VHH binders against Guanine nucleotide-binding protein alpha-13 subunit (gpa-13). Designs and how they scored, part 23

Target 1, 348 residues: Guanine nucleotide-binding protein alpha-13 subunit (gpa-13), of Caenorhabditis briggsae (q4vt39)
Amino acid sequence: GCNSSSLNKLQVPEVRASRSNTPASQKSSDQSYSHIRLLLLGSAESGKTTVLEQVRLLYKQHFTESEYFHRRAFIYHNIFKCIKSLCRAMKMSDIGFADPINMGRSQSIIADEENHYGIFSKELAEKIKCIWADKSMQSLYARRSQFNLNDSAAYFLNNLDKINTLDYKPSDRDLIMAYVPTCGVQNVIFTASNQSFQLFDIGGQKIDRRKWATQYEGIDAIFFCLAISEYDQKMNEDMVTNRLDDALKLLETISEEPMFATTPIYLFLNEIDVFCEKLDVIPLSNYRKDFPGGDQDDALDFMENLAVAALGKRDKSLYRVYRCIAIDTQMMAELLSTVFKDIMKRKR
Below, E stands for the ipSAE of ESMFold2; O stands for the ipSAE of OpenDDE; V2 stands for 0.75 times the mean of E and O plus 0.25 times the DockQ between their complexes.

## First folded at step 10 (VHH; framework vhh_lunsekimig_d3)

Design k26 (from k12 with R104K F107W; at its last look DockQ between E and O 0.89; V2 from the best seeds 0.80)
Fold by OpenDDE, look of step 10:
Structure k26 (fold): chain B 348 residues (1-348), chain A 127 residues (1-127)
Amino acid sequence: as target 1 above (348 residues)
Amino acid sequence: EVQLVESGGGVVQPGGSLRLSCAASGFTFRYYALYWYRQAAGIERELIASISSGGRTNYVDSVKGRFTISRDNSENTMYLQMNSLRAEDTGLYYCARAPSGSTKTAWQLSPSEYDYWGQGTLVTVSS
């Protein structure tokens, strides 16, 4: 009688997006410090989540233990997802591993169908490290735009030894770099310049007017994140639609929304660092025939003009355009300070 | 903390040369446009040269052909090579950084819009 040892299925807690059901706070008579309401919009990989995390970081929002736990889980998951994606990309490529032993390691990772939301085994961690350190893998990574790899992949893979510990607590930088898919509506309340703000992040779901109409009411300003580095990338959903084009179309839709006719839009042209690096290897003209050519500055100006064009007939007083690196905390601190001051000035 | 520190100023004869440096710290240097300003005695501070993050340079007409702005991203330093110096070039020279995220060109920014200035370095052109 073979005693089937009941492998305790570690029930990966369904990351139920804690609907912070902020209970309908009872109308207590207290001086309703009216929150300035901000709507954060952008494509799934536009960096909007990073902006949200920067706001949390900069304005000293304390993460709950639960939040840390979930983010930690996602970091592990993302690391594994990234390395698996890289392994698959290598398999599909004609490059092959510089070290043949990594072929077997890669195959094992590809075959691993488990969701890893916790610490990797020593064996798995070693496999990941060896694969990542492979010279051919690094060459493949340099062309990562071809297979839609997360831009944070290198960051986490390079820090695997720090992360893969029993007592791992995500650093502020880890949290900023971590991609957490936003499920549903996230709400962050924070204080800046003695004003209370409420930032709503509407997850990557297709902005269905019907679904979000209630959320659009009473919005004082819109933050729109646009990853300009995505000019060479396609949507994962159909592998046909250009990501930048899709994002620009979204911007157009939002700008033309009657509910936002008088709502100022703060447009963040994000990932200028990635964009500039890509230009050296992937000419913009290959993807944008309407680009007349030029240097890095010309290309940035071109992207800005595309974004402004997407805003359409919106009054110039009702939008601001910024170039940014969302993962740069210092830059974002200064930028957000400027933005909040502008918002407050408009409400006065 | 963001810091800009100018150096290289001094006394030089007409027709001489100086090289100014602006050492930057506390921000991601390579992604910011940088500017040289100067202020002569009794005159308002004026923009004289700019360099974009991409390395595009612009100059005021009075210094064109004589001054060269450059940057070394590896050293987080901006330079101003000044040749054929004139008496009218005498003044306090300031380094400035563009505001974060700004899409304005150097010539569209007012001095009040700059967040960070150096202390300046004095250039005296005298016989």
Scores: ipSAE 0.795, ipTM 0.927, lowest interface PAE 0.6, mean pLDDT 87
Fold by ESMFold2, look of step 10:
Structure k26 (fold): chain B 348 residues (1-348), chain A 127 residues (1-127)
Amino acid sequence: as target 1 above (348 residues)
Amino acid sequence: EVQLVESGGGVVQPGGSLRLSCAASGFTFRYYALYWYRQAAGIERELIASISSGGRTNYVDSVKGRFTISRDNSENTMYLQMNSLRAEDTGLYYCARAPSGSTKTAWQLSPSEYDYWGQGTLVTVSS
């Protein structure tokens, strides 16, 4: 997503757990059905939620009407935060809009403090469309990696007329391209390679570790998402902590956790597209003094080594490292197939 | 669908030159390493050249200095320029794409690890 790090500050209302009845004729997974249990971890903005949504898409677990409604709200919010971020970038760059009228529109967008969880007014939608169409804005957007933006911003902005309607229902691709902050625990039960899996997503922030032994017993593998493009980014919560450093510390903590001592960790080095393009204009050495320099391959190897170092003394057989672009469905289809086969091989 | 299509093979005299192309589609080309393999009669496929997503190249000793691998990300195409061809270069030439997510070098991968192969293009070096 566009400016996905600023979305980490959003407080999604906690959905209170409702009581439910399990059908008497269907045995629970605790008693009669065996799932390989996977724990999905990473910072809120690592792309881990996108991985969950790729699993939903690739293994035919489509979204409910309630999910469409909820996700639509964040699509509007993401569009607004994206155009606001681009307007701020135009102001900082001092390039100036090709159409001078857009400067006033841009100032209005920057000053707007609303979250915009619903359809845009006609006036706001027009401002967004005009700013987006501006030739200078398009030139700035071509350098989007400098703002830690992927292709999703153009995807939504180019479709604003479709999206800004009362009857809009997000497509599966809309849901993949949109960042939606995780609230509480989400999970997906699916079948891959004739084996049932259950993937748990714990909302980016740590759950109290005392609860893990009783709440998530029998974790067979961990998926850990690490957004390597964030080497130049600070946490929204404090604007001091480097996002990459924070993510590496989390990985170290998970690797050292006694309950996971023999649990394989599958590392997803995410956002390699943004990372590789960003290297051209924001040198890695400016933020990582321990990087000895070199080409793109040296930088990618450095990031892999950095992640492996965070695993500490963990045996090499107990982790795998992958490079990915979580929003790339073809890549993720192939990657996840490989990962599930590797997990199955370990379970024999 | 993912496709890899080789072209440019043919019959060439020893010492001659030939340029192979591998046209790719169905995936985000620029973020994958790409490889050339060849298969001579009675021999298993062998890796001869690799090019990373960042453009770094490597070659097996028998072709180093004679073959040049390159890529054009705007055309989604990889090339193999073959100079000073020898009879031993005769064979079927395949392009391959790194497995999704792989951090392995080309020389750490076996042919069984690849998801996709091209159909191959025949190169014959004869006197």
Scores: ipSAE 0.744, ipTM 0.905, lowest interface PAE 0.8, mean pLDDT 82
ESMFold2 (binder alone), look of step 10: mean pLDDT 79; pTM 0.789

Design k27 (from k12 with D115Q; at its last look DockQ between E and O 0.89; V2 from the best seeds 0.82)
Fold by OpenDDE, look of step 10:
Structure k27 (fold): chain B 348 residues (1-348), chain A 127 residues (1-127)
Amino acid sequence: as target 1 above (348 residues)
Amino acid sequence: EVQLVESGGGVVQPGGSLRLSCAASGFTFRYYALYWYRQAAGIERELIASISSGGRTNYVDSVKGRFTISRDNSENTMYLQMNSLRAEDTGLYYCARAPSGSTRTAFQLSPSEYQYWGQGTLVTVSS
């Protein structure tokens, strides 16, 4: 009688988007500190989540233990997902590993169907490290745009030894770099310049007017994140649609929405660092025939013009355009300060 | 903390040359436009040169052909090579950084919009 040892299925807690049920705080006294309501929009990989995390970081929102736990789990998951993706990409490539031993390691990772939401075994961590350190893998990574790898992959893989510890607590930088898919509507309340703000992040779901109409009511400003580096990338859903084009179409849709006719849009042209780096290897003209050519500045101007064009007939007073690196905390601190001041000025 | 520190000022004869430096710290240098301003005695501070993050340069007419703005991203330093100096070039020279996220050109920004200034370096052109 083979005693089937009940492998305790570590129930991966469904990352239920903790509806921070901020309990309906009791009607204490009516100083209705009217929150300025902000809507955060952008494609799934536009950096909107990073902007949200920067807001949390900069305005000293304390993460709950639960939040840390979930984010930690996602960091492990993302690391494994990234290395698996890289292994698959290598397999499909004609490059091969510089060290042949990494072929077997890669195969084992590809065959691993487990969701890793916690600390990796020493063996697995070593496999990941060896694969990542492979010269051919690094060459493949340099072409990562071809297989839609997360831009944070290198960051986490390079820090695997720090992360893969029993007492690992995500650093502020880890939290900023971590991609957490937003499920549902996230709400963050914070204070800036003695004004209360409420930021709503509507997860990557297709903006269905019907579904989100209630959320659009009473919005004082829109933050729209656009990753300009995605000019060479396709949507994962169909592998045909260009990500930048899709994002621009979304921007157009939002700008033309009657509910937002008088709502100012703050447009964040994000990932200028990635964009500039890509231009050296992947000419913009290969993907944008309408680009007349030029240097880095011309390319940035071109992207800005595309975005402005997507805003359509919107009054110039009702939008602001910024170039940013969402993962740069210093830059975002200054930028957001400017934006919040502008919003407050408009409400006066 | 964001810091800009100018150096290289001094006394020079008309027709002489100076090279100013602006050492930057506390921000991602590579992705910011940078500017040189100068202020003569009794005159408002004026923009004289700009360099974009991509290295595009612009000059006011009074310094065009004589001054060259450049940057070294590896050293986080901006330079101003000043040749054929004139008495009217005398003044305090300041380095400035573009506001974060700004898409405005140097000429579209007022001095008051700049958050970070150096202490300045004095250039005196005298016989």
Scores: ipSAE 0.842, ipTM 0.954, lowest interface PAE 0.5, mean pLDDT 87
Fold by ESMFold2, look of step 10:
Structure k27 (fold): chain B 348 residues (1-348), chain A 127 residues (1-127)
Amino acid sequence: as target 1 above (348 residues)
Amino acid sequence: EVQLVESGGGVVQPGGSLRLSCAASGFTFRYYALYWYRQAAGIERELIASISSGGRTNYVDSVKGRFTISRDNSENTMYLQMNSLRAEDTGLYYCARAPSGSTRTAFQLSPSEYQYWGQGTLVTVSS
């Protein structure tokens, strides 16, 4: 989720806030009507914000200095939270470190309640490096899909020495791999194939869901992100509600909304990498009694059918379904190109 | 840069065998289905075999039992073992990768929907 109380000082300006320092642009509403307007929806952690950042990268949108600062700060925070979670996993699984000195380091990490938005002290950086290099920890991490983790954690942990410097500047790939929660509305205006688009990202909190129908006028298409790997996960806010079930209910609500009755929905079945690797260890049938069994292909088809069923009676011409890995820039470049061409074809 | 490079073609007598390779780079190989197509002179490019990211294989009837598709995710390479070759197997063989995001099977796609093709590798079956 979004942790606005701890991030209040680090939150980057929304696109509107950044433009509010330019009074003339606030008065020109005609600019907004010239764009194909896209609404990006999905539950928290669905990967929808990553889709927004992929658009920024792939279509040469500028990151502000505040956004770079926010990204860098959150990279440190994510590194610490990741190693802390792995240390907890070692403890809960009763797995001993290959180097017994790392047990004390691990206990120190678990006990540390600071958020760590800045460069790590020499002592802390040493602890993180030694724990991460431990052969038992590496073996645990190799099974990361069991914890619903993707490759982004190792990406940063393997580069800690470079990252933990005062002059560190995140690369384009670093910016894509960094998870940054958002509490407000974000959007980007970009050009693809000589057509101007505006993509709105609404926060995943439940309060935002109650207002989504009134947030934007004239939406031409909806991007809906669904993290299919979350079939075994519970919502952070209540720790009871299944995340997949909640996401499917949201999709049903969107599909039934009268405002969107003729609005095409582009479904992104995200995190197929984590999903496929998780299936070997956490059988889908343990969480979905309606899954009749089968191989990986049967499981992927089942998830697609669940998403399509949530669309109810929506005409087939008013939705498209895609499988994706939102953090995979090459895949997303090809996929988004296809999607934007399809949207433009509908508008002709 | 996405690349698909076919190799292993050649001239063989009827009843012979060849093993084709498709070396792939520039994308996350293991999460894509892969396909073999062939093209004879004056014929549209035709699908002959597919392998899913999970390893499930499918074949057209004309090659079933004679051809075996496989993949090695650690080497980013797909293979086609062709046995009991016939004159009608002569043609240019291409590997293809599923379009990004696709939920459709290979026989539901047309060749115009693929984003990348290799140069092909020529198989000639003649006495």
Scores: ipSAE 0.740, ipTM 0.903, lowest interface PAE 0.9, mean pLDDT 81
ESMFold2 (binder alone), look of step 10: mean pLDDT 77; pTM 0.773

Design k28 (from k12 with G54K; at its last look DockQ between E and O 0.84; V2 from the best seeds 0.00; counts 0 for: pae O 4.5 > 2)
Fold by ESMFold2, look of step 10:
Structure k28 (fold): chain B 348 residues (1-348), chain A 127 residues (1-127)
Amino acid sequence: as target 1 above (348 residues)
Amino acid sequence: EVQLVESGGGVVQPGGSLRLSCAASGFTFRYYALYWYRQAAGIERELIASISSKGRTNYVDSVKGRFTISRDNSENTMYLQMNSLRAEDTGLYYCARAPSGSTRTAFQLSPSEYDYWGQGTLVTVSS
């Protein structure tokens, strides 16, 4: 998964779900394939964007030149935000840099209010590299969960020289590792197992319950992404609301919505690797008093049970639960193949 | 590509011991639960032991106390230490990897639900 401190503020247009594009007067003499329609849900930091990118890469979707430019811009922006957040964390923790020269560089980074959507100047790139390489900074980064810093930060910071070039074009891995705000409804059409699918990502907007009956009719399945590693994290929007609690409440709302009463939910419990690593230093019981204790397998089972409980009275035939690491392409290739075959079987 | 390769089988007297290995490649080993199955002539493969990605073990009653499953994530290898072997333990021993994303235990899965198996290693316990 990826963390982002901001979302695209562009207004998301209404999503109209339709099972047929053929006018009724033409259906009796003409046959056309209909898409199986999927709705992708989850918080901004749940890994749902990563799942979308895996679908785009695994099922032969291409990025336009404009999409590449947009994603490149946010890679620079995210690198700068990450190093700035780390510099602020050093200052808040009153931890000195191993190299005293980096103190001045850090103060310069903290004071810089520009968004940095493009290639860094030589001077700025040097500051970022020197700060990142500092041994005290590396020690602080090892405790990164305390600072709400996304796990892809090290990937991009370690590759800064490659990324900060005039001819840089994001690789497939760069696109998987980066969070990029989604503008409007993304509508990805792809083929899996000889069946056409249409995946809707409603970026930037919560589903308005008053509009569900008119806007989301004809959804055949829901993909819900939940980052279980975020049990200790707060929402960027208010820095008060627990991310896990917010995600569980959304899942409950979706599961109990009458329009989705017979719609299967495919629940992706994401970031299981980060979750298990975090348990060693941030006990789950500090945030979930209902956790009875135990080893990492007990904690994973507990998180799965929390997610299943949020599904309420939903029949077991109407949901599937998966444990995943959305940034792992091999795992996701196998998992998505299984999921699409299950969806097709339900539609037969 | 995903590969599972068993080794360590052989012919052993009743009461003897063997240690089986399952070498894995083509996937991130530490993310997956792993299983040992065995197959006697003319019957379906049966689960005998499982180990979670985090090291939790489970055994069927017929091998509990005699067999020990373990894993070494640094070597991408799973092991089965088999002690106090009996004639009934004779068969082909297979390792298997959990399907990606599955939350079902090995006891809830049938052999047809696994995507990846080893070729098997033969264990013969004869007297």
Scores: ipSAE 0.539, ipTM 0.812, lowest interface PAE 1.7, mean pLDDT 80
Fold by OpenDDE, look of step 10:
Structure k28 (fold): chain B 348 residues (1-348), chain A 127 residues (1-127)
Amino acid sequence: as target 1 above (348 residues)
Amino acid sequence: EVQLVESGGGVVQPGGSLRLSCAASGFTFRYYALYWYRQAAGIERELIASISSKGRTNYVDSVKGRFTISRDNSENTMYLQMNSLRAEDTGLYYCARAPSGSTRTAFQLSPSEYDYWGQGTLVTVSS
């Protein structure tokens, strides 16, 4: 009688965003909010979470051991998810693998229905490496805009040898690159330029005014992330709505919100690197008929103008626009420094 | 750490030529616009040329037709070819980078808003 050792399904505890039910502390009128309150907004894949992580990183927010554990688990999961997606894409393509041996490897990965939240076996790691190294796979990856693939896929796949170790501890870069779905409201308290800030991330939830009205109270500034590279992508929810259009609509909605009439908006045009790379393969004019044409700079200007247009009649003094690569820590350090200084200047 | 290091300055006769270089490090060079400034003795620093990340160039009128700004993204280096040099071109030449993510033109930025400057290289045009 082979005692089927019940592989304890490590239920990756749903990181229940601890609803810090901070009780609606009574509006004591006088609570001079010791913190400048910032609201972080953007579509689910706009890079807003990356911005949050950059803030944590740059302003010495310590991750708990639990947080590291979960992030590590998500890194492994994401790696597997990415390679599986790539294998599926290859299967659907007429390209085929350059090395026929990789067909079998790919099939095995596709057939693997396990969620991998830990170190890969040597065999699995080798399969992943071989598939990723395949010339045809690389060609397919170059056209990744055609299928929903995490932009960090290449990063993790290229670093698999470093990651797939028993003593793996995610680096700061790994943490920034890792896609962690944010559920619920996250907040980060940090100090910049001798001022205390509180940054709120409302997550990927549809902004329901009624639901979030309480969260909008007392906001001193809004960070809005817009992934401009999504001009060719559709929403996963309906496979019809253009992601960029949806994001622009959201921006418009936020900008027109009476509660934010005097709230400055800092607009981060994110993923300029991805955008520029895509332009070489996917002409912007194919998706934006209103684009008059031009070079990469013209395209960037065009995207900026679209975003500014979405801000509507907002006073120019109440918004700032930045082009950014949220995953670039150096860039974000400088950018955020500038932004925080501006916010503080406005509060004087 | 972001660094900009200018080189190529020297003494040249009127009508002569110099090529300045600005070596950049500590940031993703290809995504940033870069600028050349100069400062003559007793005069405020002035913008003279700019180059976008993709090579779009602009010049002030005083150097148009004589100076050429260029960049090599593979070498993380920006250049300023200076021809037909004049006595009024004498000064310290600085390489500058705009703040990260800034969509403002160089003319819209105050000098204080430029985050990174090189140490400068001296150009002397004398007979």
Scores: ipSAE 0.031, ipTM 0.488, lowest interface PAE 4.5, mean pLDDT 83
ESMFold2 (binder alone), look of step 10: mean pLDDT 79; pTM 0.786

Design k29 (from k12 with S100T; at its last look DockQ between E and O 0.65; V2 from the best seeds 0.74)
Fold by OpenDDE, look of step 10:
Structure k29 (fold): chain B 348 residues (1-348), chain A 127 residues (1-127)
Amino acid sequence: as target 1 above (348 residues)
Amino acid sequence: EVQLVESGGGVVQPGGSLRLSCAASGFTFRYYALYWYRQAAGIERELIASISSGGRTNYVDSVKGRFTISRDNSENTMYLQMNSLRAEDTGLYYCARAPTGSTRTAFQLSPSEYDYWGQGTLVTVSS
């Protein structure tokens, strides 16, 4: 009688987006500190989540232990997902590994169907490290735009030894770099310049007017994140639609929404670093026929013009455009400070 | 903390040359446009040269052909090579950084819009 040792299925807790049900705090005394309500919008990979995390970081929101736990789990998951994606990309490529031994390692990772939400075994970690260190893999990674790899992949893979520890606690940088798909509506309350703000992040769901109409009510300003580096990338959903085009269409839709007719839009042209790096290898003209050509500055101006065009007939007083690197905390600190001051000025 | 520190100023004869430096710290240098201003005695501060993050340069007419603005991203330093110096080039030279996220070109910004200035370096052109 073979005693089937009940492998305790570590029930990966469904990362239920903790609806911070902030309990309807009781009507204490009416100093209705009226929150300025902000809506954060952008495509799934636009960097909107990074902006949210920067807000949390900069305005000293304490993460709960649960939040850390979930984010940690996602970091492990993302690392494994990234390396698996890279292995698959290598398999589909004609490049092959510089070290043939990595072929077997890669195959084992591809065959691994487990969701890894915790510390990797020593063996697995070693496999990941060896694969990542492979010269051919690095060459493949340089062309990562071709297979929609997360931009944070290199960051986490390079820091695997620090991360893959029993007592691993995500650093602020880890949290900023971690991609956590936003499920549902996330709400962050914070104070800046002695004003209370409420930032709503509406997860990557298709902005269905019907579903979000209640959330759009009473919005004082919109933050719209646009990853300009996605000019060469396609949507994962159909592998046909260009990501930048889709994002621009979304911007147009939002700008034309009657509920936002008087709502100022703060447009963040994000990932200028990635964009500039890509231009050296992937000419913009290959993807944008309407680009007349030019240098890096011309290309940036072109992207800005595309975004402004998407805003349509919106009054110039009702939008601001910023170039940014969302993962740059210092830059975001300065930028957000400027934006919040502008918002407060408008409400006066 | 964001810092800009100018150096390289001094006394030079007409027709001489100087090279100014602006050492930057506290921000991601590579992605910011930078500017040289100068202020002569009794005159308002004036923009004389700009360099974009991409390396595009612009000059006011009075310094065109004589001054060259450049940057070294690896050293977080901007330079101003000044040749064929004239008495009218005498003044305090300031380094400035573009506001974060700014999309405006260098010559469209008012002095009040700049977030960070150096302390300046004095250039004196005298016989």
Scores: ipSAE 0.806, ipTM 0.929, lowest interface PAE 0.6, mean pLDDT 86
Fold by ESMFold2, look of step 10:
Structure k29 (fold): chain B 348 residues (1-348), chain A 127 residues (1-127)
Amino acid sequence: as target 1 above (348 residues)
Amino acid sequence: EVQLVESGGGVVQPGGSLRLSCAASGFTFRYYALYWYRQAAGIERELIASISSGGRTNYVDSVKGRFTISRDNSENTMYLQMNSLRAEDTGLYYCARAPTGSTRTAFQLSPSEYDYWGQGTLVTVSS
């Protein structure tokens, strides 16, 4: 479910926070635990979700104590954002709190504009617990899919006493549950070769491009997935628009975005296995009049040249092009290792 | 685990023939380009032949017309048929696999850019 997101409203109110910035307190907190920040883009059928799952499989277990401290901060932040969202949802409903005292607590939570990256005060923790325990709130939460909320909220809220202690260290389950998709954006934090990375997955072709362009400041590199096998496929939405053309236009838009002018793009030409097998049955020339003909190598080169052309005048030092099969774990292990080394070399 | 294993080397007189094999495992063989390199005593490895995933071949001038590279995707094996052998062909013969994801040809790569090599098979051409 890409198109609407109560979790986007939970994390960054569009009006209060700068559209291109995270809150200033979040930036100052993040400087001590900086990650190399990667933006994962591509159409829904590009295989980008598979790339995300490969990263989870291959890298997610590499956490230092510094990374645990950083992720602990996000756990507190997400707990507060979740209860705040539930309080807002209760306010919009026709159902009041079972305990009238919780109305005042709820109003206090809604009015609180702090980000809460640390342990909650005794007073705040008690408000959260009382609101969460309210019978009417539990009834609302049972219908959470209507509000696009996932199950991680209950997991953390039921464990608040354990989490809200000075000596709390996240368990493996806590870290995994904190990586359950936030609506509209998935976020994976991992370590490769002693360097911490953060990979954002932006959903869908229908995401407002103005919002993602202004909300993702400080991106160190872009991963763009392009399914070259899609040259014969139409968009589900209209059954007229060619999927490859739409994906190439998206790449062009990203390459031309001023805030990414110096951001390297790592382009993954995905599904080369499907592409090469499909050529035997569905000639590329039937869909691309600009293809001059030739063998499999000529077709692969042509697709690469199309993707490079979509990058426009981007300097060659600011992109890399790779052929891949995202579902092949051995191939992706090797490819991602190469890519992360290249990214780290640029940062030295 | 990716493995490349060469075989078929031996001792032969000038003008003779040998057929080398490179058995591959641990990766999806069909979708990788493959290469033969050779190393004479005291010098660096040199590329001698390449074959793309689609079967397109290339050779350096010194072996063109004498050597034939081929692949059998059903057996995960690459071959080098060497005819009209010369003393200068003496050396260790290595197979290599294209770096994953690469869009560059073997002629655009240096030997230091490969992650996987075979152990080599010795070819000796002598009188």
Scores: ipSAE 0.727, ipTM 0.885, lowest interface PAE 1.0, mean pLDDT 80
ESMFold2 (binder alone), look of step 10: mean pLDDT 78; pTM 0.783

